# VH-VL binders against q9vpl3: the designs that were tried, part 1

Scores and structures below are computed, not measured.

Target 1, 224 residues: q9vpl3
Amino acid sequence: RGKINIQRPKAPHYERARVVAVTQPKYPELPKAKSCFKTRAERTQQQQENPYNEIIAREVRNWLDHSRLVAFFHLSSITADDIFRVRVQLHKQNLHLKSYGSKIIEQAVKNTRYEAIVPLFHSNHCIVFSPDPEKTAALLRIVRRVPQMVLLGGIVEETMLSRNQLVAYAQMPGLHAVQAQLVQTLSQAPGHLIQQLQAHQNSFVQVLDVHAKNQMNEETPKST
Below, numbering starts at 1 at the first letter of every chain, in headers, positions and changes, except where a header shows other numbers; Kabat numbers aren't used for antibody chains.
F, E and O are the ipSAE of ESMFold2-Fast, ESMFold2 and OpenDDE, as the mean of both directions, binder to target and target to binder. V2 is 0.75 times the mean of E and O plus 0.25 times the DockQ between their complexes.
[cut] stands for letters that were removed.

## First folded at step 1 (VH-VL)

Design a1 (framework fv_anetumab)
Fold by ESMFold2-Fast, scan of step 1:
Structure a1 (fold): chain C 224 residues (1-224), chain A 120 residues (1-120), chain B 111 residues (1-111)
Amino acid sequence: as target 1 above (224 residues)
Amino acid sequence: QVELVQSGAEVKKPGESLKISCKGSGYSFTSYWIGWVRQAPGKGLEWMGIIYPGDSDTRYSPSFQGQVTISADKSISTAYLQWSSLKASDTAMYYCARLGWFDELPFDYWGQGTLVTVSS
Amino acid sequence: DIALTQPASVSGSPGQSITISCTGTSSDVGGYNYVSWYQQHPGKAPKLMIYEVSNRPSGVSNRFSGSKSGNTASLTISGLQAEDEADYYCSSYTSSSTLVVFGGGTKLTVL
């Protein structure tokens, strides 16, 4: 259907979460010498001394630790109503759309194997978490129809995957998500059998990528 | 209103070249793959290949790779299927169809078909 | 000559229910949820009836339903009507370089 009504008691809460996400601090640019004499280390230490930021960073770490599927997206301008509809569609598939400031993401992944993701969050972003990696296909199907959300990559069973690798994972038959070793093998230089499967999967993945890019280009504003 | 309109029936001799067309309307032509499907007289459907008109990326079934050329002209929203040298075995109805959902791979809209007859 | 296996023909009477099977392998029907069903009347182009195993496009009667178990997908037509008499083709994504594979087709006769 897609029809919405006033009986959803959590709608106001989702609206408030949206506003908070929009107002969160952007990842800080290199500080200007005259206006700020603080070094990168001093800024990081000052941020770490904020109890609120540490609490939210712990929340992000918990989501990362307890989610077997994490997908990272660039988020273009989108209305509160549209993002709410996306959240509802995702939630029905046990997919949880979250948005955090880049500083909080940096603090959450600091001193972890996922520290390399920080550059992905320099601009507007959002993250989708799920305990169920089998929902990767459902996730990609939903977001393909949301041109404001562009897949950057993700983490499956603690293994970092590129956009193309995530799309290929979604198309693989019978892969048991709890077997992190299989996901790690897919992210490495493949053997003969895996190489043939990857070549075939990548062909199909290109079809999805071309479709997604074309839909994104049609919806993207031409004037900057 | 999405519509795919194909060129008219053709009667050719073996060894002749042929190019048939499929014009899309009522949607963004460059945003959807166009596929070609063959149906020999009294036989079932056979996948031939697809083209993405936005960048002319083309994929062929192994059975038809090298036998036909698929192309598109996005300025007139038209896809083409071409033979350099026809054979009697190419006698068939040829359908073009739009791929609606790439993550689902259904052909959601079909052209009316072009009958190609190759005989001496 | 890769094709999904369908019965050549199926018959039913008006008001009855019939089921058409479509059997493949783990690299097509069994491996993916991308099974589609097409209806073709004589001399006409195919029409999409079911996609992604069980979803109906707008305008397709709810008498048509799809399902899948293992390597076999099924199309069920309830409340059979004379206009349902046609050829039915299944198709699936395949992990081979063909991308899409069709079934051999089933002729439905309404007696």
Scores: ipSAE 0.000, ipTM 0.405, lowest interface PAE 15.3, mean pLDDT 74
Fold by OpenDDE, second read of step 2:
Structure a1 (fold): chain C 224 residues (1-224), chain A 120 residues (1-120), chain B 111 residues (1-111)
Amino acid sequence: as target 1 above (224 residues)
Amino acid sequence: QVELVQSGAEVKKPGESLKISCKGSGYSFTSYWIGWVRQAPGKGLEWMGIIYPGDSDTRYSPSFQGQVTISADKSISTAYLQWSSLKASDTAMYYCARLGWFDELPFDYWGQGTLVTVSS
Amino acid sequence: DIALTQPASVSGSPGQSITISCTGTSSDVGGYNYVSWYQQHPGKAPKLMIYEVSNRPSGVSNRFSGSKSGNTASLTISGLQAEDEADYYCSSYTSSSTLVVFGGGTKLTVL
């Protein structure tokens, strides 16, 4: 068993190195890392004062209910421009990038089948929605090019999937329904997903220095 | 009630400088982006740029980058659009607008507009 | 060039339903599902009528509705009224240095 040279740790596997490199919190100088997405703290504060919280919560529920693909991402330091670029790319594939405050999410999913996702929203995050579960592969392809977006897990055909399960799902040929059933059979307990998501949460909290502006809006026109 | 009030109409000559204003009220001025939109006579809407008054982060449309300066004074809840040297082609109605909450960034509130006329 | 294309003009009689289209012509226009519509009366500032393709802000008449099919967003005005005569602009956001793009506008005439 080769003595772990603590002075010269073996370079991680290329893929791991890439992941680590991507997950390393780049503490950009505050002025350079402006994101369209507010930090958790900012969103939480803003949501407390937002009279439209219920409206937004309903919107979130609607997205969840009408989406056959939902993916949860941690956001590291990402610029507004980068977000727009990603959003455009996702849109081309009928994928919808959204970001909501943790309180809104909590309110939205309270007493619903989605309640288990709440622990995921302890850091800067975004959600991708799609009515088409076949777009999972496309989603992963796009976000792989965005190191600031870290996949945490998702929901496909009403089944909660871990990060690894989503990746596996995307690689599977065939009918989405069959794939989802297969994954379900693989004893995916929501609890396990939560645990996995929580493990990532601690690592990602440090990356939350992205200041997204204009998310502190107190009032937004919403359809009733 | 949310309101954006713009400065009055301006008549200028080519080469003159100009600064017009947009004052926000009825909301947290520092928490919303303010954008400027140009509308030439009989033409459509053109996005010029936006500013976040909280930290004065400013973003311009490529077409207007270097042509105008957008600024804000958060102490008086006012955003500004300024020219160092006006051209006849700058003749237009200029609107300020607040960006809404959503990432889609709709302009949910608009100023009444400022007419700028540049003529010899 | 990032562009949203609208018909220059549409017309309808009172009580009719009319539709204004907004078509993305550039691949850079990513926000077909994030299309907003603005109404502008002569000499007035634009007013937000629809956001995110189909959502109405508070205070906007339910006669206004939005939809999307493919790369074309549509604003439908049902029960056309004289007061609906205005210019209508669609908008979206882009990944370019330009955050917002407007369509060319459509003049709606109520006959």
Scores: ipSAE 0.007, ipTM 0.493, lowest interface PAE 9.5, mean pLDDT 79

Design a10 (framework fv_anetumab)
Fold by OpenDDE, second read of step 2:
Structure a10 (fold): chain C 224 residues (1-224), chain A 123 residues (1-123), chain B 111 residues (1-111)
Amino acid sequence: as target 1 above (224 residues)
Amino acid sequence: QVELVQSGAEVKKPGESLKISCKGSGYSFTSYWIGWVRQAPGKGLEWMGIIYPGDSDTRYSPSFQGQVTISADKSISTAYLQWSSLKASDTAMYYCARLYPFWSGYYSPFDYWGQGTLVTVSS
Amino acid sequence: DIALTQPASVSGSPGQSITISCTGTSSDVGGYNYVSWYQQHPGKAPKLMIYEVSNRPSGVSNRFSGSKSGNTASLTISGLQAEDEADYYCSSYTSSSTLVVFGGGTKLTVL
């Protein structure tokens, strides 16, 4: 009676193997989540022959020129559905999520002040545009929930910021708040100075008053 | 002739109130600053404060601010120095003096002096 | 504390010239041009002898003169007489506190 090797079961009899093969639940291949973003190769091929590349490049430039907040993200494996959800959330905050080919970006920013951003677009990427720099905190809050979106950097008020700088910026009080604080601080400092200055002035006035009183006495003729 | 006449010597107990006087004559009392100077026994002169009798403008030394009150009655050409509560440390000779009418105002010297009032505070 | 420093005592013989110094602290230099000197005999009120460093009131002997060098004012008594034996006080204005301050006084003994 041959020891049934449980570790290497003998191939089932041909008939049994057929039955098992037919009865194995064919799990539908999970639809390969077609990345909403065309592969780099597909994007590169489409960009070479597209007469619309110039039009798209102009659009990109227009977004850059009219945005006070621009954030650059690397996209890891993300589904189209996830991107759509994020887009909707961003849109509610007047944040515009766009994705462009690297060549289009290069064409758009060539010989412009934005040329330094070209190295950021070597992989799957997306850009978020906003006319409002105060939305930086909102943007970061939304994208924190999306691990597939990795912040690379951004442009705020025409200044290029690193990832860390952008995070720090989002934590800062708004410009107006900072200005108000500055004004308040500056307004408090003069109070002490004014008091000191006034104290000296008051002292001086008092001394002058005493002098004036004494001078009036010298003009009083000795009533002989 | 300019003359300042002070009230007589005082013997008091601690806690008592006192008001001494200085009467000016021979000049326009309301037109000159008059001040008080303290001299403790065997010690130097201490500037206490001054008053302008014309408008009762009063200036105190910081050391005497709140410790004494300087006042004047222009109707009788008299300046006053008063304590609400005397201390043993208030024992001293007190002089009234007129400030010289120099342009220096506060910086003017005392040109005429009273004879002094001895105040003794002893339990 | 703005203090005018005087020597505790000075002495001289009749006919001699003596000088009493009054030194202010460096912080009070702005008011030091308003230096006055007072003479006080025992049991008497002070008498103004010199004002504004070097000026003599009417009736004060020309034997008394005042000068200043740096932060030190000086009272000089020439032709010393027995009657000059007294305490002498300098006084000045302090620019910082707008106060009049007296020196500690100097006892002059005539031998």
Scores: ipSAE 0.000, ipTM 0.466, lowest interface PAE 11.1, mean pLDDT 83
Fold by ESMFold2-Fast, scan of step 1:
Structure a10 (fold): chain C 224 residues (1-224), chain A 123 residues (1-123), chain B 111 residues (1-111)
Amino acid sequence: as target 1 above (224 residues)
Amino acid sequence: QVELVQSGAEVKKPGESLKISCKGSGYSFTSYWIGWVRQAPGKGLEWMGIIYPGDSDTRYSPSFQGQVTISADKSISTAYLQWSSLKASDTAMYYCARLYPFWSGYYSPFDYWGQGTLVTVSS
Amino acid sequence: DIALTQPASVSGSPGQSITISCTGTSSDVGGYNYVSWYQQHPGKAPKLMIYEVSNRPSGVSNRFSGSKSGNTASLTISGLQAEDEADYYCSSYTSSSTLVVFGGGTKLTVL
């Protein structure tokens, strides 16, 4: 031994009772009413109730709550070796590729702020999680080389972004304050703010590019 | 099963070069980041940097960028920490540690640690 | 240096519960759920006790638990035992250029 074991007389008895209560299985109350046939809705509800799905759904909720970058993809047929190589490339950038069934995702986000993502998962899908929203550009660079993964949209700093908005976010300067300010604005503004800002920026850049080319190609005589 | 074994203690003079090692075993060495953590005598832990041995991608703490070189040799499952010119202020215990795979990236915790390499730099 | 703030020391008697705090900013502890706790006995390497705020690795006693509120993470040790006497360090991811930041460490004395 070599240690002083201090136990109160009441504590060991309490601990035994608590352990028994925790480990003892709880059985649902059995109905004493006559048996009847279940409706189609009742059968559908029973078929969808799976204890393992709730455990995995809690995992999904934890990933959503703990990630500042979440990207949603349609996933076409891909070999185990190819998806492993993609996972390794993403892992290097602290991007975590996860695959969950659509019913599990629906169960995970039901009655939460993330419920709006459910329509994205009606086909084969996967999700990439990261604590770092600045990794959006690295993510898009990697998946650009994986034709089986098609970007559907994402969540950045708890703000849902469309595919175009997420692409625009990735193209913005890496000034953390500017990115944070834009995401803050999106929390209060319509979902097309980034797309509108990027369209204006692209138009302005195009105008500047055309002017530069016209100045270079100008045939004005150089006599002065 | 997972084990990180570091090289033995070193006693050096200021201006000398040094390279210490950390050998990984019991896991896929090229699939996990390895980090280096410094602990000066009687002080706390300081993160120095990490390396992904699969492609030698290396990230440094700003305090140690340019002061040390982190490298890895995947053929012998060994990571290295190297100084071109030691200073007395480099006297410390140096730990290597593997980043936890479930959140595997530089945001992950260090799940397995080497035993440490004591480096003493004195004239 | 931007280090996470921990009390220098805490103490308790066998069987008691103690809590060690770890305070940062919205760019580390407050902004992310990547808080880890390490136990270090004198002359030994650190051991991971808690990761992702509240998760325990296999082999770590359930007497150790973690939590977070705002910019402060906490490690709670219940049913203190003599072997718990050690230095405890918190660590967090940070969005600053350092990527990882450690707390200053807390010396736990079991009276």
Scores: ipSAE 0.006, ipTM 0.434, lowest interface PAE 14.2, mean pLDDT 75

Design a11 (framework fv_anetumab)
Fold by ESMFold2-Fast, scan of step 1:
Structure a11 (fold): chain C 224 residues (1-224), chain A 120 residues (1-120), chain B 111 residues (1-111)
Amino acid sequence: as target 1 above (224 residues)
Amino acid sequence: QVELVQSGAEVKKPGESLKISCKGSGYSFTSYWIGWVRQAPGKGLEWMGIIYPGDSDTRYSPSFQGQVTISADKSISTAYLQWSSLKASDTAMYYCARQGDFLYYYMDVWGQGTLVTVSS
Amino acid sequence: DIALTQPASVSGSPGQSITISCTGTSSDVGGYNYVSWYQQHPGKAPKLMIYEVSNRPSGVSNRFSGSKSGNTASLTISGLQAEDEADYYCSSYTSSSTLVVFGGGTKLTVL
């Protein structure tokens, strides 16, 4: 297994290319239309190609339905080797790192209680899924060493949590029932995530700055 | 240490019902799909279907839809494959296997197999 | 409906390299990178040798490698050994309701 990292792993780049290939039409290139407007034929063809998007959207919905822990991250520029190492570490803890296009995520959650997460995916992103909410602490310990991944929020036991609420949940070593009750207690009025996202650009930059500072502080050995 | 243990061989007559089992151990049973694969004597592998034990979400191959029932009891980490009325053509080795992430559709851990013989 | 196409048999001598092909369509092998390969010795359960086209699980010899070109996936076994004699099955995700399809299987004979 040590040679996997040395061998220039193709997994992250390969997976991204695979998702793009599935969602893009495999038709021969046609001459550019004189008008910028799509013709009826082009619009119909685009609709006909939806089966691929629907398959992947159903896959996203299955992950959401089968996962008691879902965490959303902003993903900065990262090498294929580095993201592969992160994926391997997460997988050992039954944490599954996935990346999907924003249109696919929107299609998967449209008309569901999770529709509010769509704005999180307007920038480069990734999602971590797990059937085990007790793995939230393990997830945060692993991601703490990956400055390119910035926690935005998540879903625990079907309840939407902000970054701070998810961190608080991770710090509780109680039984499943106690942790579920904590989720209910930490969960605030509807729209908490939306309020954070509707905040002006400085709020998002501040979140990134806070994370960067926290990451720097965590890299310094702490005496506890 | 991750292991799938299947129930013992069965000898049945056409028209009889049967339920065989597949018990998982050494891993989080509710975190992985369990698939069923059939192999008729001297023939190749046929995928029958899968179940996610965490919520019993079940998917069947069209060839086996309505012919068998796949179920799971997560409290005892056991998946089941069941026939209401066996046919001679059901004679085969039946394997259960742990499937990886939903995206990957590969089977990394296999049970030892359950031989089902149906004869009149 | 339709199984993936594999040659019924392939043979080689110890130390040689052999390749087993697995041909599907754009709805399975050609459309996705979800191809796996299984080794089955007589009377035994299948063993995963390759997943996601080219990845090896822990414990599988690096003599086994996988690749894909268009609608055809290939399993290559280098430095062939007597214990490699077995049946080999390819498998792929499919966009149809069956989700997973197997190839017909290839019997590898080692001289």
Scores: ipSAE 0.005, ipTM 0.419, lowest interface PAE 15.4, mean pLDDT 76

Design a12 (framework fv_anetumab)
Fold by ESMFold2-Fast, scan of step 1:
Structure a12 (fold): chain C 224 residues (1-224), chain A 118 residues (1-118), chain B 111 residues (1-111)
Amino acid sequence: as target 1 above (224 residues)
Amino acid sequence: QVELVQSGAEVKKPGESLKISCKGSGYSFTSYWIGWVRQAPGKGLEWMGIIYPGDSDTRYSPSFQGQVTISADKSISTAYLQWSSLKASDTAMYYCARTWELSYFDLWGQGTLVTVSS
Amino acid sequence: DIALTQPASVSGSPGQSITISCTGTSSDVGGYNYVSWYQQHPGKAPKLMIYEVSNRPSGVSNRFSGSKSGNTASLTISGLQAEDEADYYCSSYTSSSTLVVFGGGTKLTVL
């Protein structure tokens, strides 16, 4: 009210905004998967090795070098609270639960005797490290109550063991049994060792299926 | 030889900030968790939270989440419990205690009495 | 408040045995062997008396023993002495987000 004055608007006037909206080029609505466009140069930069990954790969190599027990697990969806409780329980037994990306593990074990483990990490996974191989029994007792963690295999005293061999090791009373398993493993042709690793990979779905069935049976009242 | 030594008694007004300490000695400080337990006058023990000094992994009781901050400085083997703004209801004895994991607390500090009034 | 259930008080005479119960659920006392017991004298910090259901730390009298049946843990004090007069708290690991739960406490009177 009052005096007529020339006003400089902070934003386009309604009428100007309408005209601009009509005359501006309209970009078609893109599906979420196609809403981001990258140039060839940007894609090349994204494909370069992340320096952080090399640092973490060195950490993984350090854990492998200083651990006489390494156990590999498939990890299903688990809450932060639940995994924290598992880590606390494991730490009490000098068992260290770690999670690393598949590319970091591949970088860590490349050109080492453990390169054959890489296929085990193509899905969600975690690794437990310990300087004490006698803790294998304690490890298996703890993870028995964690259905989200499924044992795939491990390394004991620098020797790769299948799931069944690691379970058997946990039940053995001493070093003589470990040496017997080492002899058994080393006496096999390279084809036999590869066959064992392939069998574990191929039986992963079967192991999960058996685990799921056993878990269902445990939840169902067995007997009164 | 192995002990947890807590800071001295504090008398504060509502709205003031406070940071109390718990210093471990005679053991590997980064190898054990440090928990905090509150005991209001004439009441029982109440769990507040826990920290692993080696990586500062911290977990709070739901009743204390957002009410306090637990931290640790591994270079001086000291854990801390901190309030940004004290309330009269924060008047209590505060204990720190050591655990390898959450199954039991084998070593306790002497306690820090915090009085908030006025 | 999901605190473990303890009787508010118990009493006994010198030389007798008394038992303090601690009742929880399958997600704490019943689910795990992580029950501990603490003794607290007036004006002092709690002292660990029993850990992992039935184990005694060095320096704790063998008059103190622990047990568990289902969802209930028990602390038994035999040959009761005047210095046993104190507050006793049970504690357990819990699979809830709380992680640790204490009992409400039991006042032991030696008459």
Scores: ipSAE 0.000, ipTM 0.429, lowest interface PAE 14.2, mean pLDDT 76

Design a13 (framework fv_anetumab)
Fold by ESMFold2-Fast, scan of step 1:
Structure a13 (fold): chain C 224 residues (1-224), chain A 119 residues (1-119), chain B 111 residues (1-111)
Amino acid sequence: as target 1 above (224 residues)
Amino acid sequence: QVELVQSGAEVKKPGESLKISCKGSGYSFTSYWIGWVRQAPGKGLEWMGIIYPGDSDTRYSPSFQGQVTISADKSISTAYLQWSSLKASDTAMYYCARHPLYDSWFDPWGQGTLVTVSS
Amino acid sequence: DIALTQPASVSGSPGQSITISCTGTSSDVGGYNYVSWYQQHPGKAPKLMIYEVSNRPSGVSNRFSGSKSGNTASLTISGLQAEDEADYYCSSYTSSSTLVVFGGGTKLTVL
């Protein structure tokens, strides 16, 4: 199903309900009991190791929560001058290109309705945010000229869409009401959506892994 | 050394506005939550709300939502608790306390700000 | 409204051991290992004594220990001393929108 609750509850990471799938307690004691008895010193060290990541994760979550359009891309090898040029063109359309580490994105979406997107970010990636979903067509027009950016999917009006669904959304009339109705219609087959996004991500990861295994000389892996 | 220092005691009349402060030092102010706890004379501790100064994300107890405003100024490492119109029932000791990002306890605590509201 | 249940008072003699209970529900004490205990002397700010059910901060006597069984957390003070006479509050994370809930408090009298 699509989303029926239009409100988004924002609870901090450490204060969120722990999602415990306690349906199969079949094996002996594991790390959870030990982690509950960590010393203050161990907790302090853990916080010191990633305080920066948590600050940036809060920024990412803020972008996700306040953007009506979010598009996810695989990013192949691209020069700094080329990506800067793309960023400038996107900014003119109120589209904001951001790049974050996968661990930061994982922290940002942990315990949120967007947690299912985490697998998309285990390869080279970037995200485009906008408060205006009508800019989807402009986004795809700009990215069409950038073969190094490959659309994986996105979120429109808090609804996850596959690449093909997002492309279909972009081709619709610019009236918000008509576009919202299409998003609802496209999201009526949710099982296929998540599977398609994960399959696409896995395909890119497999291609990159094969290429990386053939690389030598401590080089960054080729992103296509 | 990590510490929270609160503003001095206040004596006010009903209907007056008030803003009290809690200044953090010795740690990264934007990396920890700051909570506010009320204690009416002779009564127990009541959680009022909490703020993350890095992005001003604020959460209130249902009993205090709409009655007070919690804010923070990260440039001076200071959190605030504010009333637009005080009532006699607001007479209490008010504490601020630091809340670690990955933990659920409060430490350290400020020394407290006594607010007295009487005609 | 939503306060964890503590006995209003507990008493003991010097050298005795006492236990203070803190009872909640599966959405707070029973559901999470985020129970803390605070000691408050008259006119002073609360002091953290126990965090995450059973851990002691640096500077807190090993006479203080914490435990949990089901929906009830317990603070045990062994070898009671006159300075232990204070009010004790438990606190827990809650899955509700309040995030934090305190107990009603227990006055400990050392006879």
Scores: ipSAE 0.000, ipTM 0.392, lowest interface PAE 21.4, mean pLDDT 75
Fold by OpenDDE, second read of step 2:
Structure a13 (fold): chain C 224 residues (1-224), chain A 119 residues (1-119), chain B 111 residues (1-111)
Amino acid sequence: as target 1 above (224 residues)
Amino acid sequence: QVELVQSGAEVKKPGESLKISCKGSGYSFTSYWIGWVRQAPGKGLEWMGIIYPGDSDTRYSPSFQGQVTISADKSISTAYLQWSSLKASDTAMYYCARHPLYDSWFDPWGQGTLVTVSS
Amino acid sequence: DIALTQPASVSGSPGQSITISCTGTSSDVGGYNYVSWYQQHPGKAPKLMIYEVSNRPSGVSNRFSGSKSGNTASLTISGLQAEDEADYYCSSYTSSSTLVVFGGGTKLTVL
């Protein structure tokens, strides 16, 4: 009984091959769902071809240079309507929510003091700008109710802060400048900052959400 | 006075289901998180998860995700911790604790519920 | 695994001052001021002793104090008494997938 060469199965008899060919379920080619989502490649290509990229990059630089508070967020599955709602809330506090492509950000911050933020822009992101660092607490309060916005970190008074440091800053009483300096002193090396920003994004939003819910209570009883 | 009262000790066999309770009193039950903490015999405290009774928002420790279910009945100011199928390794003291407003700690704590799972 | 590290045990004589340390990785701490301390006597539920690094709840003895330096929080018990013999746990919010983490606990013996 000849060893069935499993590596080269003998072509089925002509009749069997015909039957198999006819009985193979023609799975309709699933219409390539035109993913409404422009592939990263298409987005990248469109960004490269945009003659206004330089103008937008300048805009980003201007925002960065004139802002004393900058916060970086990852956007998870968020609807346009949700973004709009958040934007309105932030705007009421003189907080400006902007979204830019990663390439634009890269172009904008290249060879600048902000170059370290580039690694934060790997996916859908938004940036909140404010001329007032005192609005940090307000910002965090608003975004705590938006689980789709994951705080990555920020810049306060020209100091790069991790998400944890930013939260700490918002909780500190007193002069914002002194607060920023203190947070900076307590901060780890920049390289470690980037790692922290990437590794624990989801967990941070959860912590903030817990705190947000606690703050909604009218009672301020501290435990006896 | 703010108080959390837990259900009594449980002795179960492996594979059995169990639901223990934590009843809050003396405060707005729906306005504070309730957390569950496990302490195995002779071991330290382990955070399991928390629930906000106001909207039943529940957060689990990764170690306990899918292993237990935390729930609450706000109508009777009671939080629950339940197992669908107990294991011997589930033998432990279980504490509920309140997460106060504007705070990042737990206070007060329930008296604890001892769960013993033995064949 | 994000862990707060505590010494397994500390001891002191009555009247002495002892300190228990709690060290976390800065990356794992959800916030600079989120450290709390709990006292647990044998067979009893934990009791909050310190919150937000250095604050005492009402009813907690002023012998208990908390501080933080860098990534290390410390609980100091002054004027050690026999009743202070217990397990002590630090806790904090984390930036990891876990919201809350406890230290391993420290057994305090009053000699």
Scores: ipSAE 0.006, ipTM 0.493, lowest interface PAE 10.7, mean pLDDT 80

